# VH-VL binders against Collagen alpha-1(XVI) chain (COL16A1): the designs that were tried, part 16

Target 1, 182 residues: Collagen alpha-1(XVI) chain (COL16A1), of Homo sapiens (Human) (q07092r50to231)
Amino acid sequence: GFNLIHRLSLMKTSAIKKIRNPKGPLILRLGAAPVTQPTRRVFPRGLPEEFALVLTLLLKKHTHQKTWYLFQVTDANGYPQISLEVNSQERSLELRAQGQDGDFVSCIFPVPQLFDLRWHKLMLSVAGRVASVHVDCSSASSQPLGPRRPMRPVGHVFLGLDAEQGKPVSFDLQQVHIYCDP
Key: E = the ipSAE of ESMFold2; O = the ipSAE of OpenDDE; V2 = 0.75 times the mean of E and O plus 0.25 times the DockQ between their complexes.

## First folded at step 4 (VH-VL)

Design P20 (from P01 with heavy chain Y56T W99F T103A; framework fv_becotatug; at its last look DockQ between E and O 0.05; V2 from the best seeds 0.00; counts 0 for: pae E 13.8 > 2, placed apart)
Fold by OpenDDE, look of step 5:
Structure P20 (fold): chain C 182 residues (1-182), chain A 118 residues (1-118), chain B 107 residues (1-107)
Amino acid sequence: as target 1 above (182 residues)
Amino acid sequence: QVQLQESGPGLVKPSETLSLTCTVSGFTVSSYGVHWVRQAPGKGLEWLGVIWSGGTTDYNTPFTSRLTISVDTSKNQFSLKLSSVTAADTAVYYCAREFYGDAYFDYWGQGTLVTVSS
Amino acid sequence: EIVLTQSPDFQSVTPKEKVTITCRASQSIGSYIHWYQQKPDQSPKLLIKYASESFSGIPSRFSGSGSGTDFTLTINSLEAEDAATYYCQQSYSWPLTFGQGTKLEIK
């Protein structure tokens, strides 16, 4: 799999505060600066057809009224290729990706359990025509997903980006991985 | 011990193709990206391009039409081909290893001088 | 592309002196700056990664600092063997770019 902490050089980013965690992995406090890298560096071969995005994160209270991208890959023009959007008002996640015909394919997952100001393990799996979200090893939901256009290694990868203003979103992170064998 | 070594003809005629090989040892080619950087005599360093683990490449804009980087995993060798060379392509050419995702060069070859002259 | 401008271009110093080399980026690049030493007829050698982290085997007299747009390489108590050209390099965005270099001559 891919360790995005490494590929995004989060540990080497001074703007990201590193907090020792006596109970587990180091805590990365995001929100002070944009977390972004060129896609060609992070995913030089694009994303695999089947993958799982796994995060251990803690959502902050001040984000509970915002819509933002937890994870996003843009094209060269800054338009989304694939995104995992957090709707804090609805307490849901939306996976959106470019379809083969150019239109977006998407699915929505209710995940109210993420918004309790505690640490959670979030897993988004995309396998075939089905996307699934698991929170803390419990299945939140599975949704059908239309055929996707392969993600091109162009543009940028983002973590924690406000959908409206393009500002960094504050949240804490312990782990972020992409696995090719969901 | 990590090592990179460039090799190829030291002299190339104008309009011909410059071909270099970077032979590596001490690491698996599939685990690291390899970049090509050149340095004109008495000048600074210029990034040419990269081949990442898995074979994906990217080239600096001025060279996109002339540069080809490839890898032979069976030989632990990387190749650079620069077509239609001119005197401006005279330089010491380096291959350098990138730890994947970090885009700094922890190990460099010794470099090989290529002179473009008729 | 991101332009890195080093200062000075050339410096002649006496052994045991403190040397400071500056690298300025055309835009904010966080800590994605790296420093190399290149001695005559040799390949560049990595000194500092990510603005302030010393690479393995690098003498303690070499240090780096800075964030955003302004970065500094410092050599405390210069040694004769430190005569070289020093380059900064950014890895914030593609294409990767280098500073023009700072040639350090030891008197």
Scores: ipSAE 0.008, ipTM 0.578, lowest interface PAE 9.9, mean pLDDT 91
Fold by ESMFold2-Fast, scan of step 4:
Structure P20 (fold): chain C 182 residues (1-182), chain A 118 residues (1-118), chain B 107 residues (1-107)
Amino acid sequence: as target 1 above (182 residues)
Amino acid sequence: QVQLQESGPGLVKPSETLSLTCTVSGFTVSSYGVHWVRQAPGKGLEWLGVIWSGGTTDYNTPFTSRLTISVDTSKNQFSLKLSSVTAADTAVYYCAREFYGDAYFDYWGQGTLVTVSS
Amino acid sequence: EIVLTQSPDFQSVTPKEKVTITCRASQSIGSYIHWYQQKPDQSPKLLIKYASESFSGIPSRFSGSGSGTDFTLTINSLEAEDAATYYCQQSYSWPLTFGQGTKLEIK
């Protein structure tokens, strides 16, 4: 696996606040600047077909009022290859990816526990034709996911992007990791 | 239509900073990374680093402490600065473009020879 | 990090001869290999991308093949204008690396 905080240059972005806790983990506060990098830079061969995305995050009051992409990889034209969307009104996550036949495939995970203004560990795992979401070491919620096109190292990776306006979304992070062996 | 053109002083003294410019035309910068590659006389190609449209840079490990790549949007120019040069930095320096997701260099500048000598 | 080793380093060849240049990677890199031609006092020119795909405008006598660790550039019928140094380049992982080059001279 690898650390997306490093690959997305979060530590080197001055507009991202670094809150140093003497007895706890470093906190990164997003929202003041776009978090995006060319896909080629982050994933030189594209996002792996099988992966796990692990985040330790805190959704703020303002994030509860938006529908936004927690994680997204676009194609060369700016359309999603894959996205993990936060729906604050429905208190859910939607995983959406380009299907083998050209149409999108998707699945929705109810995650009301993420919307309590507290820290949570979130894991999205994609393997074969199954996507799973874990919150706080609880058992996985698994759903079928249709056949997908291989991810390509085109377009851009986004973290915390408003789905409608394309503006940064404010939330707090401690960890962001990708594993190739979910 | 796509063109990249390097320019610089050609002769640099040891311990000084080498400064080169790459002027580009015929493409939208936001869809490309611009890389720098050098070639010592009679030797092979060596990748130095890249700058992406948002200003993010990545450098090859031997150069991380000495190399700075930047872009001047108003001049349509990319710059390479290499500090503390020695005779080992004598080379032809190229800029080359990479279309996002294509992973190869489709267009190169003509190259500019830099000699490090007193 | 990924080391590319080309062979031969140098070859003197006759016009119309079939020429084969090899590039070996220090680890498996799928098809993430690209081939460049560099004539004296000129910049490199892309010939083949992703092991086997011809770049636009490249003569059909040039072809590439291979996957994993072993890659080949073939010139089916050498022309005088093909006298040049040929380089392979990997894009599988950062940093980008090139082979040491194969120089072809015409007899």
Scores: ipSAE 0.299, ipTM 0.760, lowest interface PAE 4.3, mean pLDDT 88
Fold by ESMFold2, look of step 5:
Structure P20 (fold): chain C 182 residues (1-182), chain A 118 residues (1-118), chain B 107 residues (1-107)
Amino acid sequence: as target 1 above (182 residues)
Amino acid sequence: QVQLQESGPGLVKPSETLSLTCTVSGFTVSSYGVHWVRQAPGKGLEWLGVIWSGGTTDYNTPFTSRLTISVDTSKNQFSLKLSSVTAADTAVYYCAREFYGDAYFDYWGQGTLVTVSS
Amino acid sequence: EIVLTQSPDFQSVTPKEKVTITCRASQSIGSYIHWYQQKPDQSPKLLIKYASESFSGIPSRFSGSGSGTDFTLTINSLEAEDAATYYCQQSYSWPLTFGQGTKLEIK
C-alpha cells in the first residue's frame, strides 16, 4: 500500500492547513497551493496495473460548480496517462486512461451522493478490464474498461486540479491511499 | 536516525506543574506531529495530546484545562506541562512521532517515570 | 470517544502455537486500527498499521485482519520472545484511544 499523504508531501506543505478533527483523522484543507509531485517520487516503478484508490473527502459548494481532476498522472509533457475527473454539473466521475493503442479508454460513474456537503469514502478499483466505484460502502458501480497502456513513472501526479485553468481546487481530505492488490 | 528522548524531574509535588522535555533528532520538528502518551504503573496507555507542524495542538478531553504542549525549533525540543498534578498523574511519560498525519506512532522515546508524591 | 475492548486480558501460551488477540471498537472505524507490542520495561513498538499492514522489520509471524468493529492480531508459531503486552489503537477519531492491553506469558 501507498500513503499518498506521505508521497505527495501533504504534511510538509505549509500552505495546506491541518485541522484538528474531534470526530476523525486530521483534516487536510486543499486548494491554497498546487498538490503535485514528480511521478518518479510517488510511483518509482509506475502505478500497478491493478490498484485501488481510496479517498476520504469532503467536496465544498464552490467545488460543485467545476469540472476538475480529483487525481491525475501525466507524462513529461503534461498529457494525461490516467485521470479521475469530477464533473460537478453531471455529478459524475470519469476515469480515463491511455489505451494500449494510444487512444484513451474511459468509463463514467454517477456519484450524486458525493455532492451533499458531507464526508464520504470513495474507492476506485481498477482490475483487468473492469473499473468499479464504491461510495460509503454502497453497492459498487462497475464499468467495462478497455485495454490499458502500462503507466510510466514520468511526469507528475496531481490531486485537485482544475481541468480548464490548471489551478488547485479546494476540498477537504482525511485519507488518500493506493492499494496494489484490490 | 530518528530518535526521541524524554527528560525531566522524576519527582513532583502535588498541586505543582509537571514539566517534561522530548529531545528529538533525525527529523525536522516542524514537519511532523509529536504526541505525548502516558502509562500509569501496571496500567495501559493513555493518549494526552499532540502538536503538529505549525504549532497546532490537540488535547485529550480530561486534560484540556491542565495540559500545554509546545515546541522550540531552535533546540529540537518538544515540551509538556501538566499543571495541578495529583497522585493520579504518576506514570511513565512517552513522546512519540506521528507518521505523516496517519495518527499512529512509528518512533517512541524510552519513557520517563514521574512520581507525584508529597 | 471510541472504546476499544481487547480479548483476552491475559493468556498463558506455549511456543509454536498460534495465538489470536481480538480488539472490538464501540463503533465502526473502518481500518483505522494499529497494533503495538510492549515488552516488560520497554516502550511500545509498532507491529501493524491500518489493520493489516506490517510495519518495517516486523517478523512475518505477526499479521492483522479485520475492518469495521472487529479486529484480530495473529501470531503464527509463537516464539518465547513474543511474551509481551499487546495494544490496539484507533486513529479514526479524536481523542486517540488504546485498548486495555492483552498480556501474553510463556507457560
Scores: ipSAE 0.006, ipTM 0.487, lowest interface PAE 13.8, mean pLDDT 85
ESMFold2 (binder alone), look of step 5: mean pLDDT 92; pTM 0.947

Design P21 (from B03 with heavy chain W99L T103Y Y104A, light chain S93E; framework fv_becotatug)
Fold by ESMFold2-Fast, scan of step 4:
Structure P21 (fold): chain C 182 residues (1-182), chain A 118 residues (1-118), chain B 107 residues (1-107)
Amino acid sequence: as target 1 above (182 residues)
Amino acid sequence: QVQLQESGPGLVKPSETLSLTCTVSGFSLSSYGVHWVRQAPGKGLEWLGVIWSGGSTDYNTPFTSRLTISVDTSKNQFSLKLSSVTAADTAVYYCARELYGDYAFDYWGQGTLVTVSS
Amino acid sequence: EIVLTQSPDFQSVTPKEKVTITCRASQSIGSYIHWYQQKPDQSPKLLIKYASESFSGIPSRFSGSGSGTDFTLTINSLEAEDAATYYCQQSYEWPLTFGQGTKLEIK
């Protein structure tokens, strides 16, 4: 596995506010500038076919009115290879990836517990033809996911992007990790 | 109708630069990754590199220091330059289109033989 | 890099015979294997993608199977036009690699 805070240069981005408490975790406040890096720098061989994405995050009140990408990897033309979208009206996450037939494959996870203005640990696991979401210590939710195209080391990685306007979304973050063996 | 066609000198002297162009029709180089693959006489296929629709490139590790792939979208062409050639670079060179996102090759050029000889 | 080893290197077969070609990967690659046919003095042609998915226009006598490290291409009833060299290719990791090829000669 590896820490995406380093690979996305979050500590070196002046527009990301760093809230440091001597006896608490470092808090990163996103939203003032886009969080993006070329895919080749973040995932030199592309995002693995099987992986787990782990975030510790806090969704703010203003995000409850938006549909936005929590995590997205684009292709060279800017179209999503894979995206994890927050649908605030439905209180759900949608995972969408390029399918082998050229259409997208997707699955939806209800996650009402994320919309309480508190810190949560979120894990997305993708293995074989199954995607799973786990919030905190609750039981995991699993959904079938159709056959996908391999992710490629092209385009850009985004964290916190408004789906309609392409503008950065403000939320708070403590950790982001990728594991290549979920 | 999708077509790819290689062109360039068929004979290159040792230590010089091998230069090939692939001209495409029936699709946009802004929408597809395109690759170079070679085949030495009587041998198997060897992947050389790719240029993506945004202009980014990836090369096979033995070739990183001497291979350059570039694109000219106004001419519907992409090119391969391989420097410091030796007899081991004698091969049929193919350009190929990536089946969208799959790292598999759905359309190939006819191939062009390049002989490295003094 | 991932090494692909094909077997057999060469086989002489009769029309209507069932032929099986194998491809073994040096590490687990899921289903990220593709198969090509190359006739003499011609470019390769994609037959099967992702171990078992037939490419458009490919005759139904061609099929693929396998996952992990062991993969097979099967021709259920060989035709004279199937005389060619067959290559497997992996797309699991960079760099892209091909097997050494299996040449089929038809009597």
Scores: ipSAE 0.007, ipTM 0.509, lowest interface PAE 12.3, mean pLDDT 85

Design U21 (from U01 with heavy chain E33S D56S D99G Y100R Y101L D102Y S103Y E104G G105S Y106P, light chain D93N; framework fv_umesolerbart)
Fold by ESMFold2-Fast, scan of step 4:
Structure U21 (fold): chain C 182 residues (1-182), chain A 120 residues (1-120), chain B 107 residues (1-107)
Amino acid sequence: as target 1 above (182 residues)
Amino acid sequence: EVQLVESGGDLVQPGGSLRLSCAASGFTFSSYSMNWVRQAPGKGLEWVSFISSSGSYIYYADSVKGRFTISRDNAKKSLYLQMTSLRAEDTAVYYCARGRLYYGSPFDYWGQGTLVTVSS
Amino acid sequence: EIVMTQSPATLSVSPGERATLSCRASQSVYSNLAWYQQKPGQAPRRLIYGASTRATGIPARFSGSGSGTEFTLTISSLQSEDFAIYYCQQYNNWPLTFGGGTKVEIK
């Protein structure tokens, strides 16, 4: 497993606001600059077929009316290989991945608890034919996930991208990790 | 306010060529994918073509492949459809429509349309 | 390509009544389905996306439901301005495809 804060160079990006508190963890405030890196830099062999993505995040009030990508990996043509989309109006997460040529397979997870202006730990787990979402100490919400195209180490990785405008989305982040053994 | 304004529709003879334009204003054009959608008189909507925000990702309906070319100029905030080898069945109002950055999406804004008539 | 089939082709309803429009996809499009309204002489207007999410400014009387292959648009209390043609659209697969439309006529 590895730390995406390091691989996406968040600490080296001057436009990302670092909020330091002696009593608490470092907070990264995204939104002022794009968070993106070539996929080969982040996932040299592509994202694994099975993985767990873990984030500690706070969704600001400004994001509660947007549809945006929390996490996305594109292919060489800018077409998404996989995306985790925040649908603020539905208070849900949608996982989409390339399935059979040209189509997507998807799962929708209700996550109203994320929209309370507080810190939450979010885990997305993809294992076999099942995708699961955990928020804090909640039991897993699991959905069947159809056959997927293998991930390739091409294109770009994004964090916090507005789905309609393609602009950075402002939200607060403490941790982003990926594990290859969900 | 978001505006999309099509132009270039005309009466053309079968086998002819025509270039349609769509001028965008009120938003960051380079951040959105764009589409062409057509509607023959008295008929339904038919998606024609897609271009991603960067121009790297392009798709066409089978009915227009090899004859139509979609392109964009982000500096000029304009979308284009170059039409060649036009046929009577290409007669339609052509709309430009705004999509999401990289992929197929619902269209949140549409232009008013421009009429292309292919007739001898 | 994914074929979208809308039914009925035409629907005549009285003002204040409920209208139910159906859209079927030839294969699963999950929730990647939108509904548009087109009035005579005008460009289409987006009503619903993601199968059930109302677009900004769309009245609460419009609601969408369904997933996979079967979708419904419901207008709970039909107004005179709701006479129009309604189209469903899948955006799951290339090429993007629209249904043939349902014409809603107010009696």
Scores: ipSAE 0.005, ipTM 0.507, lowest interface PAE 11.8, mean pLDDT 85

Design U22 (from U21 with heavy chain G99H R100P L101R Y103S G104Y S105G P106L, light chain Y30S N32Y; framework fv_umesolerbart)
Fold by ESMFold2-Fast, scan of step 4:
Order: structure tokens, then sequence, then C-alpha cells
Structure U22 (fold): chain C 182 residues (1-182), chain A 120 residues (1-120), chain B 107 residues (1-107)
């Protein structure tokens, strides 16, 4: 596993506000500038076929009117290889990835608990043909996920993009990790 | 392969109306925002209109606001531009252009264009 | 509306020479700037986005730089197929706006 805060250079980005409280964890406030890096820098061999993405996050009130990408890896043409989309109107997460046939495959996870203006730990795990979402200490929600194209170390990784306008989305983070053994 | 095919360009009289279509294939149309961009003969590019993937956000250039209407039909994988009160200044090749959903990328694929001539 | 100004309007370059095209925004557009190439009779082709990221399939001789209000497109060793008009475009603000274009002609 590895720390995406480090690989995406979030601590070195001056536009990302660092809110340090000695009684609690460091808070990173995104939204003032794009959070992106070339994929080869973040995932030198591409995102693993099986992985877990773990975030500790807080979705702010203004995001509740938006559809936006929490996490996305594009291909060399700018198309998503994989994306985790927040659909605030439906209070859901959609995992979308390029399928073997060139179309995308997806699964949707209802996560109304994320929209309470409080901190939550979110885990997305992908193993074989199953994707699962854990929120806090709740039981996992699992969905079938169709066959995917192997991930490639091309394009860019993005964190927090408005799906309609392509602008940065403001939300708060404490933790972002990828694990290769979900 | 991604393809965008425009149609509907024609010769039309000043004050007339015309509807342009753009047929999309090779990608999930409902996941992308779309634009119309035009180019008058021998002139540069001018952005005309934007529509978000859901149709919830629509923007127009001031030169066409109130006269042109952009719309889409995600089930038919088609983008439309309804033009009314056409003027000689609207004479141009009209391009359909795809807008990917990320901060850095815009107009990654263009159609071949369709010519609209407004003349008496 | 943000006005995009390109210079020069026309650039005449010998094959193998370096060409530098300039694009200026009337207000800061951060890094939300793209460059397009248009050859006679064809639709525009995206070369650069995010001011400096080369689009897939674009030869390494094309590079973009700049941020804020001043941007450049550089073609390090001009080839005959690079005869074209080049446009910059900002996508930081609505309405989206293009520069007037720079015509690159090979001597």
Amino acid sequence: as target 1 above (182 residues)
Amino acid sequence: EVQLVESGGDLVQPGGSLRLSCAASGFTFSSYSMNWVRQAPGKGLEWVSFISSSGSYIYYADSVKGRFTISRDNAKKSLYLQMTSLRAEDTAVYYCARHPRYSYGLFDYWGQGTLVTVSS
Amino acid sequence: EIVMTQSPATLSVSPGERATLSCRASQSVSSYLAWYQQKPGQAPRRLIYGASTRATGIPARFSGSGSGTEFTLTISSLQSEDFAIYYCQQYNNWPLTFGGGTKVEIK
C-alpha cells in the first residue's frame, strides 16, 4: 500500500489548506486548485487490478448540489480509465471503469450516510468481479463489476473534480491510501 | 472509435431557422458535456454553446443568446442546435465538440463540421 | 469575457527551425489553456491542454508552457506537415474564448 497524500504532493501544494489541530488529525482542505499528477508518477505500473482505496473525508454542504469525481484516473486520450463519482442528488457513489469491449462497466452504491456534514471513513475495494464499499463501521455493500481493461500508467490522476465544469471541488480530507491487497 | 457527425447545414435566408444535429458514437454520450463551435469562412474559431452531460447547465455566447437553443437526447446519443432569427454573421462551419469531465481537458474530439450559409 | 490575443498573426519558418507562438489572456486563466492545430479544410486537432500537457499522439516536438496570462506553444524542429493555423483557448471562465490564431507557413 501507499499514501496518496504523498504521491499527489498534497503536503507540498500551497493552494491546499493544512488545518493542524494538536488535539486531532491534520485536515487538508481541497478545492482552491486542481489536484492532479501524471499517472506514471502516482501509479508507475498503472492502478492495480485489485486494490482498496481508503479515504477519511468530509463532504461540505455546497457539494450536495453537485455531481463530481472523488477519484479518477484518465487514459492517454483523457477518457476515464476508472472513476469514483459522487452523485449528490441521489446520495450515491458510482464506480465506473473501462470494460474489455471498450465501453464502460459500472456499479452504484447508495451512501446517504456520507451526506451528513460529518467525517467518515470510506473504503472502496475491487477484487475479481466484485466491488465493495464500506462506510465507517457499517457492513460492506457489494456489487458485481464487469470485466475491465487492465489499467495503464498513462493520463492523469485527479482528486475532486466537478463533473459538469471540470473545476476543482472543495472537500476535506484526513487520509487517502491505496492498498494492493484488499 | 469516437465519432461525431454533424448534419443539417444548409443555405437559409436572413431571419430564417435551421436545426443542426450531431450524432455521437464510440463512447458513452450521456457521460460527456458537449459544445458547438463555429468558424466563419476564412476566420477564426468562435465558441457558440455548451450543454452539460445531464442538460442541467447550458451556456451561450452573447452573439447567439436568445436566438439559438442547444439540447441533447441521451437515449438517441444526439446533440442539437436550433437556430432562429439567422443573420449573415451566422454564416460558418459549425462543429460539434466533446468536453471531457476534467479540469485540464476540453474539446478532445471534433466532428467534421456542417456549413450554414445565411444569404439572400 | 476574457480576450485571448495571439502573436504573431503570421509566422514564416524554415524546415527544422524552432517556432514559438504566444498567447496572452486579458485576465488570469491559471493553467486552463489549450492549443489546437487546424490544417486547411480540416477540423481543429487538440495539441496541448492544461497549458503544458501534450495530447495523445502529438509529436514530442510540440510543447506548451506558461500560466496565468502568458502562454507559449513551441515547435522545436518544424516539419512540412506543421503548416497550419494554431489557436489557443481558455477554459477557465464562461464564455469559452479562442485566440485569433497564428498562421505558421514554411519557407
Scores: ipSAE 0.005, ipTM 0.506, lowest interface PAE 9.9, mean pLDDT 85

Design U23 (from U21 with heavy chain R100T Y102W G104K S105G P106Y, light chain N92H L96Y; framework fv_umesolerbart)
Fold by ESMFold2-Fast, scan of step 4:
Structure U23 (fold): chain C 182 residues (1-182), chain A 120 residues (1-120), chain B 107 residues (1-107)
Amino acid sequence: as target 1 above (182 residues)
Amino acid sequence: EVQLVESGGDLVQPGGSLRLSCAASGFTFSSYSMNWVRQAPGKGLEWVSFISSSGSYIYYADSVKGRFTISRDNAKKSLYLQMTSLRAEDTAVYYCARGTLWYKGYFDYWGQGTLVTVSS
Amino acid sequence: EIVMTQSPATLSVSPGERATLSCRASQSVYSNLAWYQQKPGQAPRRLIYGASTRATGIPARFSGSGSGTEFTLTISSLQSEDFAIYYCQQYHNWPYTFGGGTKVEIK
């Protein structure tokens, strides 16, 4: 696997605030500038068909009024290849991806625990025909996921994108990793 | 509070035209796809048309394709359905419904509907 | 076009009993299935999405299950307010399609 903080150049982006706590991990505060890179730079062969995305994050109060993409990979026209969307009204995450026939396949995961203004570890796992979401050590939710179109190294990767206007969304982050082996 | 309010339903003769409107409030209209769904008296729900958040993707049911045109005005927070060449079988309550994503989704909020009657 | 078939067309149930409603898709829709409730003279309201996720504010007695082509909506202890028509809908592919509805009426 690999560190997306490095591949998205978060440590080298001046507009991303780095908050150091003497007894805790480094905190990255997003929202002041877009977090995006060409897909080819982040995933040279495209996002793997099977992967685990692990984030340690804190959702701020103002994000609770928004529908936004926590993680998204687009194609050359800006259309999502895959997206993990935060639906604040439903207190849920929706994973959507392009299916083999060009339609979408999707899974919805209830995650009300993420909306408590506290730090959480979130894991999205995609393997075979199943997607799963784990929050902290408390719960695992699994959903069937249909056959997907292979990911292509085109378009852009986004982290924290408002669904309305493509504006950056403010939230706090400690780690983001992709593991290519379940 | 999310609200969708339809208007424009009326009695129209076969072959006539009518424009329906849906006024949205209480949410960021430009972030969501929108749909028209109809229901003939005593019958089930029938999906009519979809428009993505920006208007770039539009789909129609075969029964209305070529006769109905869906559009939106994000600045005015309004959705429209222009209906032409109306037939008796188009008689229905027309609902405005919000799609959960900008490009697709199930319908999380519905308006109260507006009645269109096509009769000679 | 994906055809959605609901059964039974009418279900007669007494208050406090379990109601089980079926929805079948002519081809796989994976988990892209929603259930709506419609009472006479009212607009439909969402109940379940993603085949099994209960929408915010919906009582725990409503549950959804299934994936692919076969889906079930269960009301574990039917209340007087639950007498309504229930529709399933696939949002997997275009055109979007609804089932014909199941009317849940008092026995």
Scores: ipSAE 0.011, ipTM 0.503, lowest interface PAE 9.3, mean pLDDT 85

Design U24 (from U21 with heavy chain S56T G99V L101Y Y102F Y103D G104W S105L P106S; framework fv_umesolerbart)
Fold by ESMFold2-Fast, scan of step 4:
Structure U24 (fold): chain C 182 residues (1-182), chain A 120 residues (1-120), chain B 107 residues (1-107)
Amino acid sequence: as target 1 above (182 residues)
Amino acid sequence: EVQLVESGGDLVQPGGSLRLSCAASGFTFSSYSMNWVRQAPGKGLEWVSFISSSGTYIYYADSVKGRFTISRDNAKKSLYLQMTSLRAEDTAVYYCARVRYFDWLSFDYWGQGTLVTVSS
Amino acid sequence: EIVMTQSPATLSVSPGERATLSCRASQSVYSNLAWYQQKPGQAPRRLIYGASTRATGIPARFSGSGSGTEFTLTISSLQSEDFAIYYCQQYNNWPLTFGGGTKVEIK
C-alpha cells in the first residue's frame, strides 16, 4: 500500500496547517487550499479495481451542513471515475463509480457515528462486486456494487471538495492510506 | 456573461428530420458537459440527452434512443441534436443546458429554447 | 427510472405567506436533487442544487431541505415575482428525471 499524505504532497503544502503535539499524532488541517494531484502522479496505472482506502479523520461542525467529496478520482473530462461522498443530511457515505455501460453505479453506507465532532478511523474496501465500510471498532457494513469501468490514469485525485465549485472543505486528518490488497 | 442560444426549431412532418444547434459564449465551452431538455406544450420538463465535455460519454432518454444523436464541436463552441424519425410526441421546446463538473448533473444555465413542431 | 412526484400540483398563496413544496423520489437520490423555477414563456432557472445549496443570485427566502426520498422547497414571505411553476430534478441515476411541477399561484 501507499501513503496518500506523501503522494498528494500534504506535508509540502504550506497552506495545510500542521498541528504538532508532543507524544500525540501529527494533525493536518485541510481547507485553506485544494488538495489535488494529477492521477498519473498518484496512481500511475490508475486506481486499482480492488483497493482499501483508510483515513483517520475528524469532520468539523461546518462540514455537517455540506455535501462534499471526501475522495475522488476524475476522468479526462473532469467527471468522477470513482467518488466517496459525504452526505451530511443523511449522515451517510455514498460510493459512486462509472458503470461498464457508461452510466454510474453507487451504494450507500449509513455512518451517523462520523458526525460527532470526534476522531474516527474509516476504511472503504472495494473488492469484486462488493464495497464495505468499517468505522472504528464497529462491524463492517457491506453493499453490492454494480460492474464498473476499469480505472484509468487520467484526470485528477481530489481530497476534501464541496459539491458546488470544487472549493476546499476544512477537516482534520491524521492518516490517509491506499492498500491494493484488501 | 454566460449565453446559450438555440436555433433550428421548425415545423416538420412525421418521419422527418431536423438538426438543432446551441451556440455557447461567455465561458470555456470545452470544460462543461451539455444537455438537451425538452418541454411539450403545457407539460413538464423531460431530459433528452447528455454529452460530456470531451464528447466521450453520451446518454439518451429511452424515448429518443436510436432516433436522436447528440454531438458537440468544442472549437466552434456549439452543441447539436440531430433528430430523425420524428413523431408527434417529439413536439416541444428544446433547451440546451449547461452542467458544471462539481454540480454533477444539475443545470446551472439554460438557453431560451427552440420550438419543434411535428405535425402533418 | 427514478420517478419524481411533486405535491401539491397547485398551491394558492398570498403575498407575504410561506410556501412549502414537496418532492418525493421513488428511491433514494441522497442529496442529488435540484429545484428550478419557470415563469410563463421563460426557460427554467436553477434555485437549489445538492438538495440545500442555494444557487448564485437566488434570494435567501428560497431554501431547500431533505435527503434520500423526501425533499422540500420553502419560500418564506412570497413576493409577487415568485408566482411560477417549480420543478424538482434528481441527478443520482440515469436517466435524469424531473417532477411534474408545482404551480404556485396568487390566492
Scores: ipSAE 0.000, ipTM 0.482, lowest interface PAE 15.0, mean pLDDT 84

